VHH binders against F-box/kelch-repeat protein At4g38940. Designs and how they scored, part 27

Target 1, 370 residues: F-box/kelch-repeat protein At4g38940, of Arabidopsis thaliana (Mouse-ear cress) (q9svj9)
Amino acid sequence: MSSPIIIRAPKKQPPEPPCLISLLPEEIVVDIVARVPRCYYPTLSQVSRRFRSLVASPEIYKRRSFFGCTEQCLYIAISKDQTSDIHWFTLCRKPNGQQFSGTTASDHRLVHIPTLPPMPMHGSYVGIGSNIFVMGGFCNWKITSSVSLIDCRTHTAQTLPNMPKAVAFPVTELIDRKIYVIGGSDTLSPMKSPSRIMMVYDTDTEMWQLRARPDWEAGKKWFSSVVIGGKIYMRTYHNSFVCDPNDTSCDRDEVLHSKEWWSACVIDDVLYYYDVRENCLRAYDPKQRAWGVVKGFEGLLPVACKWSKTVSYTGGKLVLFLQKTEKTEIWCAEIAVERREGGEIWGKVEWCNVVLSGNFHIMDCVAVVL
Key: E = the ipSAE of ESMFold2; O = the ipSAE of OpenDDE; V2 = 0.75 times the mean of E and O plus 0.25 times the DockQ between their complexes.

## First folded at step 5 (VHH; framework vhh_7z1x_3)

Design t90 (from c5 with G53Y Y57S)
Fold by ESMFold2-Fast, scan of step 5:
Structure t90 (fold): chain B 370 residues (1-370), chain A 124 residues (1-124)
Amino acid sequence: as target 1 above (370 residues)
Amino acid sequence: QVQLVETGGGLVQPGGSLRLSCTASGFTFSDYAMNWVRQAPGKGLEWLSSISYSGSSTSYADSVKGRFTISRDNAKNTLYLQMNSLQPDDTAVYFCARGPDYSSSWYEEYFQHWGQGTQVTVSS
């Protein structure tokens, strides 16, 4: 008799056991995940490699936009010890009933984004869609014309073509899909006057245009601005102005100037800023040319603050950052505002927490849509 | 009211050392970050080094890192720059510049207060 030849096949790894969701077509899974609030995305990324890839994919963010499920997210440019470049943080919330661990437990924290490199200080920081444009400022203490684009879906940065001129400390506003970069300095020398140029970036054509700045306040610094109705409202030490960047018209507003409206925001054509001396939220109605105090939350916010910044937020809300005078605490509050009968503006504090501790300074806050 | 006065400049041979001092008056020195900046003949301003208000954090330009050391004495209201291994291209006017205070929310006034400068010449 002949012996049979027996060849043992190599062991095959068994396939991963399918779960119900792994049996769904890719497009159905994308549709489901796109409808989930972003605060659950860190949890989803821990479920599987597939979900980790999906929540970071451009396809998810495209689908969220298609379904109208996008959320406004806040990114904060922060300096430490005032000798460093800016670092990016994002305002994070735990789902209801959960809190961040640490020295002070709270639902909300500013969380450092370690994958982004340090970036120039005192430049322009503009949120458009899911991206942040970082333009100019000083980098290694040289005034730069560099432009970086941060993709907030992936927390990656890329270099874009430079601005026509290097500038730091400009006034920067977004109007009708165009970024206006006005004034500022091209040198660190205190002996040089502010720039008399305006640079305009058209987001549709991706082109820069260099324009002469109107002589609105010759030789003076601009250091607070907002946009209302396509016009730039700005404050200098001496005056507050309402200016149209498309013509030379510029009107003084003495009532607007009667308050020191630093780091203001706009909701429904009303200007808001937080007065740290009087501990109140003030509102300016440009149609009535009148200041009012927002009612309904007297005594609910921290006192003895040296600095405030307001940022407009989805749903007729604003986010308020406050820094204590002699403490290393940055506080944050979300305030819903509404106009009531008789034209009074009322506010409701949705939450208020310490969001960052240490020798940190907020340089700017940027809203993106994700 | 704010005054910054630099001293310690002069002529030095390549490879030599100099110590610059900046004496501050008219403000609470210990509340402010401080900077050293230079301007070489025919060139623009170049930042060299910064120190935090407490002295706990320092930073340096790549051109001087490892050769220059910034320090401060808050009790004496004095900022220092120790310059070692000096090279001919270190020839410049050196300025002391006040940075932001520890409580400042507006850094638009960055470098608004500078000293008159002190000349450093590195030559054989």
Scores: ipSAE 0.061, ipTM 0.510, lowest interface PAE 6.5, mean pLDDT 81

Design t91 (from c5 with S56R)
Fold by ESMFold2-Fast, scan of step 5:
Structure t91 (fold): chain B 370 residues (1-370), chain A 124 residues (1-124)
Amino acid sequence: as target 1 above (370 residues)
Amino acid sequence: QVQLVETGGGLVQPGGSLRLSCTASGFTFSDYAMNWVRQAPGKGLEWLSSISGSGRYTSYADSVKGRFTISRDNAKNTLYLQMNSLQPDDTAVYFCARGPDYSSSWYEEYFQHWGQGTQVTVSS
């Protein structure tokens, strides 16, 4: 016997129970909700359909901006089970000592965003305001020029006009609302030199410009970069360079190069990266041209890790992701840093938890303001 | 020492079928995605298909969708490509390639471990 065809009949929902807050004018409700920390929004969405709609509306995020109560939110591009695309996750916190369910319960967790489609990996991922630009990359070994814009207020994506050239594995930096996409590859050929073209996207005019890449390190691959003081600091296997994207000037920095500063971030013009071999957070001050070790949290982070990634966070903080060598666990820690007299940098671990378990790999981390 | 060895190529008539194999050694096979890539005479590399380390996810180039099937046997450290409805334009050297270590940030790392290839010729 075959199963019957299920036809869904319209179902009347019971009226939502009245609550005192439902009697307030819409404008007042929006003003109240806008001032509530975003970690309470899942709880608010369970109060009524009206609140569920409200916390996802563009209006609430405009009010948060108007009141100056926006929060920096982290969005993480993750590869699942060695796929050739990325899926978007966000770093979520439960309030009032509540924890996410599961064997490794914690108050912080990476949560998959199911409304966003899979997107190309090894492209450019840039957060501007409440939006993420996703540009280029590859999917199923095809290199693309596609551009998508993610609206993090609604978790929706739209297609924008393509980049002038397809590219994967570029160095990407944001300076003064312009996105610089440098180097990378435009073909599947492993023998081809990296692109000599720099593409610049002006987010205000929505226009692309092609520029010849400065002749410094032309033909060499770039593995890591950060922006400090409007200049791009970059690392190759052989050298570290400080370059101005608006001219052809480029200076070597041998002291910067003395450390393998992969997946670094910048807080108050200081470069930070986590050294998984020595289990320490290292800081480079370009004004002093000296490396230091961040003090004050020795022994508080997991050891025996195979990779790390740092992301700058509001209030003089960074977020550190770590993956253990022999476990399918991704750890996350929030570290507050401060510079003291004499140039010493001290850190405090605000929290440290397992945020994702399984065969997942972090490809990039993007900060937006919501 | 990482090694990938392709077998199963040969001469086949249009409309025929072939099954390619790739035997892997020197690494934990199930930890890596695997790929099939081909190169026709005088042309560049063309990616055909990928399979995740667990085998849960597969993907195909538009030129081979519905005709080719990628699979793996992790217990035997072997990758397969079942090729059906072969056409003269499928004539190429077929390579298997290990997918990236996700700690790698560069394109060249994606092509560090691949075999010497096996020749497939489709002709009447």
Scores: ipSAE 0.099, ipTM 0.529, lowest interface PAE 5.7, mean pLDDT 81

## First folded at step 6 (VHH; framework vhh_7z1x_3)

Design d1 (from t65 with S56R; at its last look DockQ between E and O 0.34; V2 from the best seeds 0.00; counts 0 for: pae O 10.2 > 2)
Fold by OpenDDE, look of step 6:
Structure d1 (fold): chain B 370 residues (1-370), chain A 125 residues (1-125)
Amino acid sequence: as target 1 above (370 residues)
Amino acid sequence: QVQLVETGGGLVQPGGSLRLSCTASGFTFSDYAMNWVRQAPGKGLEWLSSISGSGRYTSYADSVKGRFTISRDNAKNTLYLQMNSLQPDDTAVYFCARGPDYTSEDWYTEYFQHWGQGTQVTVSS
């Protein structure tokens, strides 16, 4: 029985209780709120209109930055019951072991963001600062060139100028404030014929450029990518490549390709991905051109998973999402990784829990700073 | 083996109504979004409507919005399309198509993995 995400209708806002806090000078209130963890902002917004406005204000985030209270927040694109649209969730983590009042749920959970509309699936999702770029994909079973910008501070979205070409299922990376949208499909059928273009968005000029895709492997679809040291590491079914985005040349890396890396992340110039078949976290060191297995957390993660997503987190940590084969549970783990003397990488699972239950599919995970 | 069988097509006059059915077998019906698509003579495949596995979410093409209604009965493994206010332009072969499994799908798989033989709908005076 897939527990429906009870999107509780916004309860009629009870009359604002006279809150003494309302008598405080605005500057003081801003300073206080700026120091409150981001995960409590939804709760604060329910206390009063004033708080609601404050947590959504640009000022509060400036103040957070000033105080060094910025946080990396994860936003998760999820398909509900395999619909054609994605919905956005955020990972709400319990700070300092505090229990969320009123929920029997795990200390950590994915929280739906109802203010964000459904968006195209299988597009590009890139986090820059406090924003998420949503580019392309398909809507109503049509491939689109649409671009939306999500402000994660306010959980609002605005429409930007379209990409030069409609594309779905691209490989997308951010390098030096440029978004590279590589390949993908320009039609729903045939899906086997990849686009031969690369689109580049310059975030400074706010302009798109259309380039021919480098001919490193003509006609092949890309599956995975990461950025290390200004280079794009990319994987097809047949090969893995290291590419300079400014150069048409790509180098084939057979060692990298020896593992089926997918939905990988980078920490300290090391590539990490979770191998669901072998139930291990794998690490690739480009300098050594070698694969290793991260040690120290065997048996601590769920088994029988068919899908994994890793995302880098601040402080030498990664977040791992795992979806079980039965599609009934989404697990999340936070893992601290460290390289020890001798070159071995060790991992410590800080927590691992179910964060969402039901017929949900994670499509992507984006990190932003708030 | 996944099987989809469409029924309910036929000849109808303009302004008339039809109800199409699709019976599914060979997979857990409720786990998959289902779709109706059509192909008119000499034209490409046109998506019409989608419904989530649970039936809670539906979507429609602009061409059929307000006229067609998609529904499903998971207990009967059956997908439905109620078509009202039919026009000659609605003449086509109608197909039931299963949505993809996004967790197991590779980048080489077709978007629609399975569909039936279709049912002919003809709207003519």
Scores: ipSAE 0.006, ipTM 0.308, lowest interface PAE 10.2, mean pLDDT 84
Fold by ESMFold2, look of step 6:
Structure d1 (fold): chain B 370 residues (1-370), chain A 125 residues (1-125)
Amino acid sequence: as target 1 above (370 residues)
Amino acid sequence: QVQLVETGGGLVQPGGSLRLSCTASGFTFSDYAMNWVRQAPGKGLEWLSSISGSGRYTSYADSVKGRFTISRDNAKNTLYLQMNSLQPDDTAVYFCARGPDYTSEDWYTEYFQHWGQGTQVTVSS
């Protein structure tokens, strides 16, 4: 008579992924990879030659767009040691499963892109689709009219025809698929008045149009701008105003100017900027013509910072860069904002950490879609 | 208050050499790029050379490349311009100038807000 047999369930483990996916038809593999977050593409490129070629191909980016899996990626123009040029970095964000513990935090950092050459500083840097236009600025301490186009899928650059005029330090905004380059300087002379010219690039026709600049605070320098509802909200030292780039009038907005806003971004027609002096995120709603303070994150961000930069991000979020007064560390925070009952705007810090250390200065931030 | 004082100018024969110095005070010298600029008699300002805060990166105008060398000593808060193969067309007042602070909100003011009173260089037989 036979002895009892003790049967236990087989040890279960997940299948080994690389072997199985290699057997699938190419179209299926492309569709799977297109749905993977871009932050994992460097890892995929290490799996095989097939994946390395695939994650670099234009086809994968077309499929990402088709599936609605594109991502907004941030490119940061950085001056090292205050040279006359900028170098491109990208914000490398890895979505970590974190419970806001001290041991498993995000692996977010600014990563230099060595395949892109140094480029002029203090120009116009505009992201459109998967490309960045780099226009004007300084080239070997000379103000230039040059235009370069960066393909962020391949991290390569090509030269395009020049702007009609050389310019540095302009106000630049994208409205209705047109790039407006306004004001700025065409010389390093401290006595030269700002330019009275506006240049408009139509991204559909790929042509420049030289326009007479409306007399928007003639002879005044512009320091900050945003676009809300097709209009440019712009700040000089003396005034803030709202201008339609297609007509000759500007309206002063004294309530907007009551705060010294700088490096702002727009989410759902609300202007946001970080006030480093008061250590608060401020919001301006043009429909109410009122400033407020975003609530919900007091004490979660570094204090005693000397500057800030903000950039809007999809999903009701913004990214904030900060540098502390006594350190060479650049901090970055991702903040989700929402309007609650009573009209108050609340924020939640999704993450905040040091992303770059050393003698670096952020000159501009550009978002592209990949 | 920011102060920049140039020294080392003088009279030199064509083909000669001079070394200019610029002593800085009133700011953290190593945080700023520094520049040399000159103004010849009856002419406007001409930018000559720039050096990064650490001294690692330099740039030169075409008119002086190969003849002039910019350097700095951050321990002494001093900027230098070594000028070789001088010619009469190099006769000018030479100024040092602090570059803009790209980390400050006031970087949007005029370039070369802070510069010295200059030192005369005269190249003549």
Scores: ipSAE 0.085, ipTM 0.492, lowest interface PAE 6.0, mean pLDDT 80
ESMFold2 (binder alone), look of step 6: mean pLDDT 84; pTM 0.859

Design d2 (from t65 with D101G; at its last look DockQ between E and O 0.13; V2 from the best seeds 0.00; counts 0 for: pae O 10.2 > 2, placed apart)
Fold by ESMFold2, look of step 6:
Structure d2 (fold): chain B 370 residues (1-370), chain A 125 residues (1-125)
Amino acid sequence: as target 1 above (370 residues)
Amino acid sequence: QVQLVETGGGLVQPGGSLRLSCTASGFTFSDYAMNWVRQAPGKGLEWLSSISGSGSYTSYADSVKGRFTISRDNAKNTLYLQMNSLQPDDTAVYFCARGPGYTSEDWYTEYFQHWGQGTQVTVSS
């Protein structure tokens, strides 16, 4: 009397919590969950209302900090098919389990966050702790002064008081718990109309200050910036500058400007950007006042890319997003950099994968700590 | 040199229809989203409609939704706006404007960097 044998294909399933977990003291459960990597919290939230509440609670994130289990998580603002708004994605990073010789097995991808509404494009996106400030840009094809705060622990958004003035395409940087929003455009006019303002948000008092922008190359649009040592490194088409945000003047840096740096990040006081035209990662050390090319890229990255974005990551690493010309694939690479004897900077590609396919445009990348 | 030229404007009675065209040159047309914007006498610019580079995504301002249809013909490098049920308050100069592309330079410039000279639409009894 034989029963048919049911052969089940292997499938990937989320971990199920033990049925006895409810018998543990609450503090032990909290400690266990605090050690779980953040990428599994959406799965935990579906197990029960208790776990959903727990993974969103401030206590879990305080406990993660206490145990040293916090993670730098990347949030990516993406426009689909050149729309007027952005949608938020996370980089889902899963450790490789088993490696075969010459094979990398990774499950890294960009994952849409459906609980966040579409938000303005070409604004300012600044990560502070576990939150993202979304300020200005275009809303319904109009330049806005709106401010939204994303709580990355819960993936919810709330409105905050508006900026004093509407702006799109500003230079935005965080220095000493203050957000500096500099320049940008305050009109949709076809004519050049650069903003001459600087707005400063104090995250402690939760108040804006409107300041006249110093005459840092008047009438020009600012395209890129980073912060090194409390100073803002900025560029226009014509010049690059090193500015103290409280001073009325800036120093020009012609060596910095000798490269067309865009979408750069900073690791250990060194500016990095990926040159898609020359297919190399460039590094600028302000102390040496010199550019170099990061060595160690033996054909491990895609070539013939039309754009790139970089974001710094802990442990001497950066994350690089690339899209090949005439392709719909977005590639992502994690690169560890180090200075070696002789002063050269070397890079190691830790992984490189397609993370998103489709007609998408990465507008910005924001790191938060969770 | 990027050029955008609008045509097809004119005088029309209320309830009438017009079809505007915008011929593009100096860039790869299909790489860019395209937009229609208008300016009524004594008023600021009003965004009307957008279409993606492929033509697969469109959006409309509430003021024209259901009455106007944006389309493009990438083989002819031409953007279109079909305007139906025109009212006197649709009287304006209509511009086409280039939206974002996929090059790094497009992401660091103003969204509406390049505009045409406009075409006049007048709706009057």
Scores: ipSAE 0.127, ipTM 0.550, lowest interface PAE 5.6, mean pLDDT 80
Fold by OpenDDE, look of step 6:
Structure d2 (fold): chain B 370 residues (1-370), chain A 125 residues (1-125)
Amino acid sequence: as target 1 above (370 residues)
Amino acid sequence: QVQLVETGGGLVQPGGSLRLSCTASGFTFSDYAMNWVRQAPGKGLEWLSSISGSGSYTSYADSVKGRFTISRDNAKNTLYLQMNSLQPDDTAVYFCARGPGYTSEDWYTEYFQHWGQGTQVTVSS
């Protein structure tokens, strides 16, 4: 029974109970709410209209920043059937092991964000501060150049000026406040990166620039990328490259390419990806130009997965999403990684649970700070 | 167990039409995008068309665009491919597959986990 995306009908707002909090000065209430973990904001929003307004206010987030209460939040782009638009979810974590009373559900779950509209699939998704840029992809099976900006504080989206070129399936990275949209396709079949074009968005000037990259493998699809330092590491079927976006040349890295790295993340200048075939977390050190396997958590993660996604998280941790072969379960794990003396990297699974059930596909994961 | 059974193949003259059917069982049909793929003699698997679970979205390969139409009846757990203006180059075994509509050059091709035995389509004068 495919659990329908429970679009919970807006429950009739119960009459606002006389809340003594209403007697408090607004500034005090803001200070209190600012110190509340964001995971409770949905709950707070149900208490009163005032709280609903507060948790959505820019002022709360300013105060959070002031108090040092900012949190890294993960937003997950999900498609139900890989042919439809993406929907946005957020990972809700239980703070300090507190069990959400009344739900048999796992301590951690993906929560749908209904206020965000469906968005193009196979576009670029980049988190900057509290915002997510959604660029390109396809909608209704048409390639688009559209750009949307999601404010994760309010869960609202606005339209920005279009990209110079409509593209789907690009490699996209953020370096020094610039978004690099590399390659992509203007067709859905075959999936190729026919152009030698890189589009660069400067977030400060809010301007796009078109650049040519003739030295890159043209006509081939790029599958994965990460940024280490100021360089972009990217992979095609045939090669892996290390590129300086400001340089005219890319270096081929055969050692990097020796593993089928996909949906990787970076922690402390080390590239991590989960190899679903070998059921291991792999790490590539660019300085040593060597692959290793992260030790310490064998057997703790689900097997028979077809897809994995890693995202760097605060404090030397990564979040791992795993989708099982039948795509009926999405697992999530938080893993702390540590490099030990001698160069070995060890990992500790902090938690691992099913976070979403049903026929869903994770298309991407974006981290923001709120 | 997931089962897909293709029917409707046969011999047709150039310019002719054929309608393929795929009957699905063993899973909630409406929850999955469905695809048509084909394999010509000596050639690799070619993706032709995809349709979303609800049927609201369809996509086509350039090779068949304007000639082929994919549709589905979720009440009957059946996928269809209407093929018009058939050419000799369309001669192949046609398969219905559950999963994303990607070509063999796409990493997501591995998601084609289930397909039927196929139905032979021969276009010849």
Scores: ipSAE 0.005, ipTM 0.336, lowest interface PAE 10.2, mean pLDDT 85
ESMFold2 (binder alone), look of step 6: mean pLDDT 81; pTM 0.820

